Miniprotein binders against Hydroxyethylthiazole kinase (thiM). Designs and how they scored, part 32

Target 1, 273 residues: Hydroxyethylthiazole kinase (thiM), of Natranaerobius thermophilus (b2a1a8)
Amino acid sequence: MSTFNSNFKLGTYLTQVRQENPLVHAITNYVTMNDCANITLAAGASPAMCESRDEVSDFVPLAKALYINIGTINQEHKDSIYLAAEKASELEIPIVLDPVGAVAIKSRLDLVKDLLTNYNVSCIKGNNAEIKCLAGRKGHGKGMDSLDLGEDIQMVNSELSEKYNTMVLATGKTDLITKGNITVKVSNGTPLLGRITGSGCMLGILISAFIGASDNDWEAGIAATVSMGVVGEMAEESISSSTDLGSFRVKIFDHMAALTSKELQERGNVSEL
Key: E = the ipSAE of ESMFold2; O = the ipSAE of OpenDDE; V2 = 0.75 times the mean of E and O plus 0.25 times the DockQ between their complexes.

## First folded at step 19 (miniprotein)

Design ee5 (from ext1 with E12Q L60A I81V; at its last fold request DockQ between E and O 0.87; V2 from the best seeds 0.70)
Fold by ESMFold2, fold request of step 22:
Structure ee5 (fold): chain B 273 residues (1-273), chain A 104 residues (1-104)
Amino acid sequence: as target 1 above (273 residues)
Amino acid sequence: SPELKKIEDELQEILLELTFLFHEIYQLQYELENGDPELKEKLRELRKRIIELLKRLLEAKERLQEAKEGDPSVEKLKQEVEELKKEIDQLKKELDELKQEVES
């Protein structure tokens, strides 16, 4: 019976981000862009919001990772996403994809599936509903899929991970990160992260920064997810009431900037399923 | 090497400054979505200049990785750092003028 903690050095990935100072190219929505920029800076990376059709092909080669969030992408931005993804794939620059709104909006679902099919996506990060929707669930899923969708998230993740050769993060009360047939559970975090806007986008760009600074996308993605959870816990400890959501948001940035590799290692709550 | 470390630190400071400016201009472009076409084009031009400066910065960082203390190339790196700083100062001045036009 193996223990995940004895073979996994979470803290080294935060150290690498701060040493490498990776430039992260982000195509994201305007509402959360400042939160995403600030969490990236706090972690020790350099964010760049670049979504113009005439800029993205020139900018991607400068970056260590490309983060794509489709939350409020207009029609013109679809062209930019394809141009950026094509360039990133040509240069083997990792792509992290956040399929916001794909459950409710068919054109977003189609865009996400097209990206996963045509380009090398290093990580797709979504909530359970988004991940299940991408897997084509209709209440009686494909093949070995469970009818109890809550209990089959690990199987859905594995199906998508194998189909698209990508790491799959399903966010929830605990986060499940899957590559191939291996799933890791991250138990760090606080429900307060779900009570502010932008936490999902912050996680997506943070994963991009960690992957961009490392040769090990799998462990880097886990370390980023743990980091976000840990700073959420630290921020919660810094407020007096769950109603202090403004202070909570501010404390996330303070704690991410102050987080040490030792604290990350000590606080990390990761187990292999 | 103290000299090479100093150049490295200066290049990192330039990187952060360029990324802050790039973000600030992005913010202005969004706020000016339906604004004066001439101002929108000037903001677009500033972002293209930042992309070119980022290219020069990253090339300088690569040259620094290969450099040894005392190499003639170190003087070229110092010159590039100073030229990048001058270009950033000019870019900030132009941006300040545009911000006054947007606010008015």
Scores: ipSAE 0.681, ipTM 0.868, lowest interface PAE 1.5, mean pLDDT 87
Fold by OpenDDE base, fold request of step 22:
Structure ee5 (fold): chain B 273 residues (1-273), chain A 104 residues (1-104)
Amino acid sequence: as target 1 above (273 residues)
Amino acid sequence: SPELKKIEDELQEILLELTFLFHEIYQLQYELENGDPELKEKLRELRKRIIELLKRLLEAKERLQEAKEGDPSVEKLKQEVEELKKEIDQLKKELDELKQEVES
């Protein structure tokens, strides 16, 4: 079945990123900081990892989007996150939130819920477990497939989206993006993306870049998600072995930099559910 | 306009350079988490200067979008580009000096 991508502008949003070259403000963990910077540059945006409490409020106005990853929780980062989120919300700068570790750590869950409640979060991106946890579902620990509980992730996405008036991206074998009662399935990517550190963070900052360069958060977020998936597919196609994870990682950046709007549009596999 | 495009390209290069320098400073800051307070303060000062340059750069980019070929505003933008380049060169020098102090 030819996935009629005909209704989604994908390539246009990549073009917009490259034309606008948006400054993307990121507060993220130290482990993925470089990869987030590199993928942002490869996409044609400008990363800035300003996280100092004394400077973050002055920096926020300069950026077109704010990416928040809660991977490193210390008091200073927490303070900076709140200051940045407050200022971004005041200025209507889109915030992309990554709830990493919220399933396992109550303090992170509480922080994410607080951010979603009190600030203007344009997009939340998490795995199925994180999304379910945020939606108030009791986590049954590591390894219970979301399918085992019989609950449709689409329904959970919709509940979460409506509750916080945000776009919800649930990442997995296929990515589900929801706004209100509308859900789109992105069928791009590779399992290899789950085998490298920081692929989720890279996706988060890409969403920020695309949203920051556009007036349409919904389509921009979809296009960003497709872009990461397509680049993952292209990178997998370019390595000699599925074990060449180091090469795969490098090829993600190469293919993101080389990705054309036409390729993104043609390779994108998006369907409305 | 070829002239406006050149200015745009130069501003873009400056943006990349500033963001790179900013990243390098943060990396050094992390390495100095338990380091010399004086070095930390110097890094803080460099970050503040970069933020100011980024602000000026972004304002220049906005002015460029409104500029027309042959407008006196174009010459002012060229001057701003040259000033930004000089300030970046100075920042690079100071950062290199700080890196040497840390390695030492």
Scores: ipSAE 0.597, ipTM 0.836, lowest interface PAE 1.1, mean pLDDT 90
ESMFold2, look of step 19: ipSAE 0.663; ipTM 0.854
ESMFold2 (binder alone), look of step 19: mean pLDDT 83; pTM 0.814
OpenDDE base, look of step 19: ipSAE 0.573; ipTM 0.825
ESMFold2, fold request of step 22: ipSAE 0.674, 0.582; ipTM 0.866, 0.823
ESMFold2 (binder alone), fold request of step 22: mean pLDDT 84, 84, 84; pTM 0.826, 0.825, 0.824
OpenDDE base, fold request of step 22: ipSAE 0.586, 0.565; ipTM 0.834, 0.827

Design ee6 (from ext1 with E12Q E52Q K55R; at its last look DockQ between E and O 0.93; V2 from the best seeds 0.68)
Fold by ESMFold2, look of step 19:
Structure ee6 (fold): chain B 273 residues (1-273), chain A 104 residues (1-104)
Amino acid sequence: as target 1 above (273 residues)
Amino acid sequence: SPELKKIEDELQEILLELTFLFHEIYQLQYELENGDPELKEKLRELRKRIIQLLRRLLELKERLQEAKEGDPSVEKLKQEIEELKKEIDQLKKELDELKQEVES
């Protein structure tokens, strides 16, 4: 497929991450915490897992981006999320939001809507079901509509992007990234990413690192998404069998660390819809 | 600007070191959730110190961006970096002692 060909240079954003080495403040779940830390380090950024009430207000000012994953929620974490988001908004530090569990858990959905309503969220990243749920779409039987077309998700993305003034990433076999009424399709990646835990968390914090290092969050978010897909492809190419999922996981980190801006530019598979 | 680049690289190495310490202590706090409250408080205090060290490090990085090769402020940055490294070394010793207490 075609390289994004106007005046967009994917490789520039990886270079900026490595030059800036942005500190990324993460409020995320413990299960995938090490994967998120390792992918952030591999990209050239610095991760910090910080969700204590007495730490978050002091830490946010040091960070270039705030990543919020709501996959593990208790009252202290919820309090910390609000404190961190308030401080980040005051300081114009970009917020990236991952609405894990919002489709099944109303209190998580309400939290996500509160954050989108009250703060300037730079990017919300979710799968089709999460994105449709945020938009108030009707489910089919036991869940979301299985008859999805690319145009359907593109429309939902655009509605959310305009409603909340945010970039919307809908993850799937191909990723659709929307800001306003402009949508880009990223075709990089491998099904193996869906066979390990943590790939969604790794993508969310990578987007945070790229946005935090740049003045162009739209293009930075696209570059991060392409980077994750490309290293997934490179990891798949470097294993002997699709059953080598342990090796696949570690190869993601190796390839992210070794990824060059030239490789990113050449391997990126991006098209404007 | 080879001298400025060398200082920049040194600050980056310190940033990574502080990041690893911060993560290591977080992991210990998770493992200690039902453990000795005194040890938990000591770990919390070490993380607060790391936050302060990170603040000072980032302030030094900002000052380096404005520095010119041969500027007297570069020597002052070098001195402050050495002071920061001494404080980090002391923090690491305290963490090692706490890790022995956690293991017992």
Scores: ipSAE 0.677, ipTM 0.865, lowest interface PAE 1.4, mean pLDDT 87
Fold by OpenDDE base, look of step 19:
Structure ee6 (fold): chain B 273 residues (1-273), chain A 104 residues (1-104)
Amino acid sequence: as target 1 above (273 residues)
Amino acid sequence: SPELKKIEDELQEILLELTFLFHEIYQLQYELENGDPELKEKLRELRKRIIQLLRRLLELKERLQEAKEGDPSVEKLKQEIEELKKEIDQLKKELDELKQEVES
């Protein structure tokens, strides 16, 4: 039984993305760049990959949101991230941050903490291990699905959210989205999303698009998370075999482009915890 | 208004074109990481021009949202859009020339 909380206007936020067609500024890794661009376009937003130190400060004012993925860090990329984050914060442009690799690499963890402390980060999106790591917990689990049996991820999300005054999305079999002491569970998606490269990055930039098109970061972020999950479900339904991962990837873009506000609203499975 | 909607759709198409060109230049710059410094500089200049065109486009979108059907302001917007298209066409020509230089 889909506990549809009738209180979330999920479809409205998809409509807003398509109507506004927000320019999304992305500083991301080369591996997922094309898929991030494609999912943004499929949702009805406009992607722009701009990471040059000479351009980033001039580009930031044009965008409705800034997506930062720290997956590829060199000194130039780091400098560009700081310049972009500074300018976005000055102009109150929402920042969505993806802490990729922060669990394994201290320099990335330090960078993410600096960004969260000094700039206007509207949303941080990571797996359970990344979120726990950011909250100062020693994560034992290497995988997205490492339900470390011990600490309630909801509590960790709340601590992190309150500490940095940001929305926290912890991705997993079910996604938990937290702002302050309020947590919403999203029960959409498929394990196949974890079997393709860049599904987390695609979700991050999609959240940026939805937030950029709306004045309500909380509901927009929820709607974006639901949309990625719903599209994943639809794509799985449209392939002949669970091993057709290449076809599944293509079908994600097809279904994102074809997704209606009604379908998003009807298929959305959101509950408050 | 059907007329205003048509203009909005046109601006959306231009936005997509500019973002595509911006990405294409980015890919060329990546391929030329160890390439000719002169070509790299030309590509940087084209990217800067695209940023300026994007700025103008977004300003036009904002003005369109405030416009009413039949206002003289709408005709001015149409003229400015046509000028923007001409500049984009020129930029595309220059980019095509640079692609030929990179492939030679």
Scores: ipSAE 0.506, ipTM 0.799, lowest interface PAE 1.2, mean pLDDT 90
ESMFold2 (binder alone), look of step 19: mean pLDDT 83; pTM 0.804

Design ee7 (from dd6 with K41R; at its last look DockQ between E and O 0.88; V2 from the best seeds 0.62)
Fold by ESMFold2, look of step 19:
Structure ee7 (fold): chain B 273 residues (1-273), chain A 83 residues (1-83)
Amino acid sequence: as target 1 above (273 residues)
Amino acid sequence: SPELQEILLELTFLFHEIYQLQYELENGDPELKEKLRELRRRIIQLLRRLLEAKEGDPSVEELKKEIDQLKKELDELKQEVES
């Protein structure tokens, strides 16, 4: 069952993406680029992979949102991230940040903190460990959140949201999305999303597309998160066995393309904490 | 606007296709890599003009002609890669 704020219609955000067809500028690596491109197209938005120092400052003004995935280690990519983030902040183009590897790699953690400090990041999206690590907490790696007895992720989300003036999405068995002191829980999804590569990147760019199509970042970010969870559930329902991971991945794209605003509204499982 | 949306989709697919070629040619001929870079810069300029255009604007026909020329140049570069 779906229980939502009576003034919140998450289905309208999917409609807006399809009507606006927002151009989403993505800085990510080659491994994730096709998944990110395909989920963006399936949702009704237009993806553009643009990471060159020569291109990013000229491309950002054309986009409705900038998605930054920090999984790249080379200096040129890092330079491009700073150039793109600076231009996006200057033009008030929303930035969605995915802190891949920040738990294990200090230089990535430092980069993420630097971006959050110096630019207007609309949303930071990570798993519980990544989010806790950004807050300076001792955390556990992915898959160990059930053993973390030290911190309430809702409280950590609120701390980060206020510190950096950003929306914080902590992904897990349920997803917690926080802006300021308000947290909603999204209970959509399936464990199968963790058994394919690229689901995190797909969520990040999907959030970017929804935010880019709307003037309400908060509700758009929630709707994108629900959408990813719902299509994961639909894809799982469409396979014969949980070992059909190739089919599962393909059906995510099919279901995102076919998802209606009515289905999204009906299947969404969101509650305020 | 359906016409402008079709052009947007075409430009973004070309932009993506060239990105994939650049990745495949990372250790390839520097001259071909530079030509691909120039095509992407032209696509960025075409995207800028498209986003400023109105449905039925005469400049849309000019965009289509430039896109056709760009596609011809890309096809020629793809044949050079295969050699």
Scores: ipSAE 0.670, ipTM 0.880, lowest interface PAE 1.4, mean pLDDT 87
Fold by OpenDDE base, look of step 19:
Structure ee7 (fold): chain B 273 residues (1-273), chain A 83 residues (1-83)
Amino acid sequence: as target 1 above (273 residues)
Amino acid sequence: SPELQEILLELTFLFHEIYQLQYELENGDPELKEKLRELRRRIIQLLRRLLEAKEGDPSVEELKKEIDQLKKELDELKQEVES
């Protein structure tokens, strides 16, 4: 029996995205950029990939949220990230940060820590290894695979959340979302999401859209996380074989576009820990 | 406003389309790259104006005309790139 904590109005936040159609500014990697745009559109938001140093400062004020994914690191991209983060913080535009590759690359870790320290990051989303690494733990992981080092991810989330005054989403088989000492478990999704490129990036920009359309970053972030999971489940249900990964990817967009507030509310599996 | 949302979507699509063309031209003609950059700057300006606009304002019709002109210019640039 999925203990639907009746307290989360998940469907309301999807409705808000579609009603507000928030412009989401994204600085993301080239590999997932198109899918990030497509999932944003499917959710009912408006994506804008603006990473040019000359444009970013002028663009930031137009958006309701800024999504930063550090997957592509060159000097120009880094400069644009700093300019965007500075302007967003000045204007109190919520920033969602994806620390992709921070476990393996020190320069990325340093960049993420710098962003978290100096700018107003509303949400950080990473896998367990990335979150542990950001919290000062020695993370062992290749890519998106987190090795369970036996440390309680909830505790690590809380430490990180309190340190940087941000919402922390640790993604995995189950997702843990933490603000301060409060943690919510999201039990939606499918392993197939880990078998396509950019599912984490799509989740990041989706969180940005939901946060950008609401005044409650906490509940909006939870609703976005649930939405991605639910759509993943629906897409899996829609394919003929577990190997139909191409079809699965397409079905994610189809189901995100067709997702109703009622379906989100009914299929959401959220529990407070 | 449904009308303003449609315009927003249109502008974001155009913005993305230009981005894709810029990516394709990463090692291409500097003149074409500059033309694309100019179109992007114009879209940013149109977005700014759109966000300040109210439904039914005469300014919305002006925005639509400018977007139509921008589309024509983008189509011309696409032809130049394919060429």
Scores: ipSAE 0.400, ipTM 0.775, lowest interface PAE 1.5, mean pLDDT 90
ESMFold2 (binder alone), look of step 19: mean pLDDT 80; pTM 0.755

Design ee8 (from cc6 with L9I; at its last look DockQ between E and O 0.95; V2 from the best seeds 0.00; counts 0 for: pae E 1.7 > 1.5)
Fold by OpenDDE base, look of step 19:
Structure ee8 (fold): chain B 273 residues (1-273), chain A 83 residues (1-83)
Amino acid sequence: as target 1 above (273 residues)
Amino acid sequence: SPELQEILIELTFLFHEIYQLQYELENGDPELKEKLRELRKRIIELLKRLLEAKEGDPSVEELKKEIDQLKKELDELKQEVES
């Protein structure tokens, strides 16, 4: 029985996104950019994919949140990330960071650690392998998939959270969200989310939208994570076959756009650990 | 404000459309790339003004006019890219 922790007002945060329509600044990879934009719009926020070195510093002040995905790393992109992170930190604009590829590529790991050390990152979102890797453990994973090495991810989350003073979301079959020594488990979603490109990126930018629209990063981040999971469940329910991945992808946007605060609240499965 | 939100959404759509065109022109005509860059700069300025605007302010009508002009220019540029 999913113990709905009645303590989380998940629906309120979706309402807040739609009321505020926050501008979300995203520096992300080219593969998922359109889907990140579309999911942001569907949630009721406004995406802006500004990555130009010449424009990024001028754009940062306009946004309510900055989403950084390190999926595409070239020198120009790296420069833009640093400029954006610096300006966002200066203005206390929340930063959501996706460490994609940090397990396999040392230069990406070093970049993420540098960002976490020198700038105010409100949330880091990665799979279990990425989170373990960031915490100094050996991580094994391919893309969004992570291998469980038997280490308690909750403990790793807490260590990482405390080290960098950030909220840590470790994604998996169940999502674990940690701030300090507090961890919540989100039990929403579907394996089909792992079978489409960019579901993790879409989650990252949604977290940015929710955080950007609220004054409570912790609960907003949880609500965003739940919303992506719930929409995934609804989309799965809406397709005729588990192989209809193209239709599933489209239905994610449809259901995000149609998602009510009540549905989010009722379908949300969050428990404190 | 619903009106300001609609304008914000419109500007972000235009910004994204320009980004897509820039991506298509990664190895394309430098002149077209520069035109797209200038349109992006204009959108950023419009966003700045929008975020400072209040509902019912005469400045909002001016923003709408400028957005309409920008759309026309973008459509022209899109035609050039597709040719």
Scores: ipSAE 0.421, ipTM 0.784, lowest interface PAE 1.4, mean pLDDT 89
Fold by ESMFold2, look of step 19:
Structure ee8 (fold): chain B 273 residues (1-273), chain A 83 residues (1-83)
Amino acid sequence: as target 1 above (273 residues)
Amino acid sequence: SPELQEILIELTFLFHEIYQLQYELENGDPELKEKLRELRKRIIELLKRLLEAKEGDPSVEELKKEIDQLKKELDELKQEVES
């Protein structure tokens, strides 16, 4: 049985992560650092939290991918991001960018745009509000549904992807992943992922690990997104009640570690738009 | 390859453990914070050497010895942090 109807073999990307054991250099927020480390280890990759300005230029060359989450920023952290991004671009090490807080905080938005403009960013991952804000769409307050404004997230994704030569993931009930004018919809996941902290940050570093292990960033990014959704579904199946959020969180790590490439392929729910 | 992977995992665990100690030591002894920082620099150097190493190479045994020494030093620093 198969829910994916293309020549795309998404299960092979999980196999590659486990065979390559990519070292992922992460500059991320303090709230989710341990969750990000544990989900990376569970997937078969190696995380390294490294944000000091005296470390980042030396560490980036050792890594297969650089994950940047801007959830907590001070000046030293900002300096480190620029140093790491410059080095990663020089060495063609993929950068995955998570623009946490950019909707509410202008200086974070400016930083994200600066990174996209000046460096080779392989993927930017955000919710609909973050993606629309990055594209210059102003809402009434924070976050607006594209249907409310007559705008389509698929169109916004394509605009950003072409402007910055990057893959764009807009997370929601379904996830829309765009490169150029091609968009894939990932329908895996569970609402319970939104009821624990760190799910989005864990997705960001998983994308980094998959891209870092592969020569095909497009398909690797899709496979990572599917993996997080599938693991969420498996964790939900492992609990007795939707109120078992502590158990749900723990089971995410257990299921990521146990996930097989066959299960990923069979459970994946991907369609090209 | 499997031996090198095990060493990589060990080094990344140490690297993360020291990061967590640095976070917990936010208002702590500046000299102790500097010692933890130097330990992370040593792990970065060990990672560089690991990525160049071949399984069964004598340099892998040297890496293991240095990792053991680093663990001893970290244990001593952890006792100071716990106090």
Scores: ipSAE 0.622, ipTM 0.866, lowest interface PAE 1.7, mean pLDDT 87
ESMFold2 (binder alone), look of step 19: mean pLDDT 80; pTM 0.742

## First folded at step 21 (miniprotein)

Design ff1 (from ee5 with E52Q K55R; at its last look DockQ between E and O 0.91; V2 from the best seeds 0.00; counts 0 for: pae E 1.7 > 1.5)
Fold by OpenDDE base, look of step 21:
Structure ff1 (fold): chain B 273 residues (1-273), chain A 104 residues (1-104)
Amino acid sequence: as target 1 above (273 residues)
Amino acid sequence: SPELKKIEDELQEILLELTFLFHEIYQLQYELENGDPELKEKLRELRKRIIQLLRRLLEAKERLQEAKEGDPSVEKLKQEVEELKKEIDQLKKELDELKQEVES
């Protein structure tokens, strides 16, 4: 029996973010940096995009979580990522990793695998293709939810989770979050989230904020995922046309800022698989 | 305590200001990717200063959690808040000057 919504204290975690106002250290790509900052602020957390090699090690201890997005990396960013991950692991600061582009670029895949192997990553968030690729499956390119070959993404998530001792979020039409053999399904969101740039990156940094504000990475990660989905739904409800993507994007920030713990709890759709 | 809550609110505002400034500096840095090395160094210096202010801020927040109303520690926290505000104002001024230099 899928134990529905009633077992997850989703609203509590949003309240905790707003109460704690955690500093979230982010090393991310320049394309989504602004949106990542804005969504973090809207959630009630404090973003810091410290990526300079000479600063990152000094900055890590200040933050409650480290978000790493490998979307745009050069050698300096790579060095900073390693320095940050090392320091975060030393200090037991949770790391959220976004393997963006790992499917298409081997060097990114190798970097992600190296990070997962050598450092304490609390959560990896990727689309189904990225997760499958990380699990050693042949993935099709960017953005294809290749429901290829009937392989259960849940099984792949579990394998990846156990291998690297991390929470795995596979994003899609429905989001699957796995830790070990436990998987929950989040049935919130809208296809419009896939039509704007950076929705996945925003989710990643949001997970970091929620995890950084909580002692329960599992439930905090679920709550963050639900929050992004719920805000997407609310934003879609607030636009006049499904083509108003610019307005939709703005409404994401508005609704994240206005989101109440009650709304999150009530609108959240989470089931254990 | 209303007094402690006020200090908490002020520290929260300072955190937001510092994070905004930090973000603005990084944005400006990206605009200057191929720009004047002197300007880049000035931005680096500002970032380092912000990091130090963030450290001080977080230490103040920790002290606030342990503080009791009427404790001498509360007055020290108020002083720290005022010092942080002054330093932030100076940083804002310097950043504005740098923005003007970049736009010229």
Scores: ipSAE 0.593, ipTM 0.834, lowest interface PAE 1.1, mean pLDDT 90
Fold by ESMFold2, look of step 21:
Structure ff1 (fold): chain B 273 residues (1-273), chain A 104 residues (1-104)
Amino acid sequence: as target 1 above (273 residues)
Amino acid sequence: SPELKKIEDELQEILLELTFLFHEIYQLQYELENGDPELKEKLRELRKRIIQLLRRLLEAKERLQEAKEGDPSVEKLKQEVEELKKEIDQLKKELDELKQEVES
């Protein structure tokens, strides 16, 4: 069982990524493939986008983590996802799951539930709507339910974490990470992350890299989430105006590559709820 | 050990090169989706070769973890690094040729 550890050495996890240079196997959508590769490289890990059904079972054993993003899937990718997840479970290689589109598309929701039920998923990362949908809450497209109400998401996260024996990251205006009954809030980040494409995908593969480099998936997952937030803050500080979104995006990669373990430790802002 | 650190650095550079080549091949695959089936099969063969080289690389990294300064196996590790570099050079040449075939 996980417990929040107040002597948590946040910066240690970035050091481990840089020392281990873990290979991360990604099955992801084409739109964000380059962003995922570049943020992984910037963090000090090695990405591989092996997506062919004929190759994935041979590739998984080479990797330290498997990242699955179900956006823009077709039948071949679905086959590859199942083959890769089965092999990763055999070898105890951690799986990080990003349920893109599962709110709107039932076949994606079914796929995500199948993966969570049949395989040992180390982390599922989604926005509030995706997380609530997985827990069986009927969706609300507007109104107060679309707002981040902390306590409601904390309860839903805990329910899913217990049900699937997995770490749950719910992203929103605030980020809540739960394992079992323990929830932490990551206070790092900037609204500008929501104004560029790919930030969610970048976070998902970054979590995979950190978990793959570590024996402590709970703390590694938190460290990855904090790293993305800190880099977002540093990128925002580097631009002249919040309208400089192209520059902001480029500076995300620059700051991730330059981020030191000392900076991560000093800037990290994690609190227990 | 400076010698062991040098081998470690070279293996890390090889890993970076292999993963970059793998990424480039998948980018080319997406650009070629409606193209010549023969070219798609050539790309598939290059991916298979890279997977095997990654396997050899990771085996070399495991041997390095067990090595101590002065071990007889350090020379074998140096030889494997050189062989992997030669294979990468050949892969780069073949990929460049395929890129020219794709471009009209």
Scores: ipSAE 0.602, ipTM 0.831, lowest interface PAE 1.7, mean pLDDT 87
ESMFold2 (binder alone), look of step 21: mean pLDDT 84; pTM 0.820

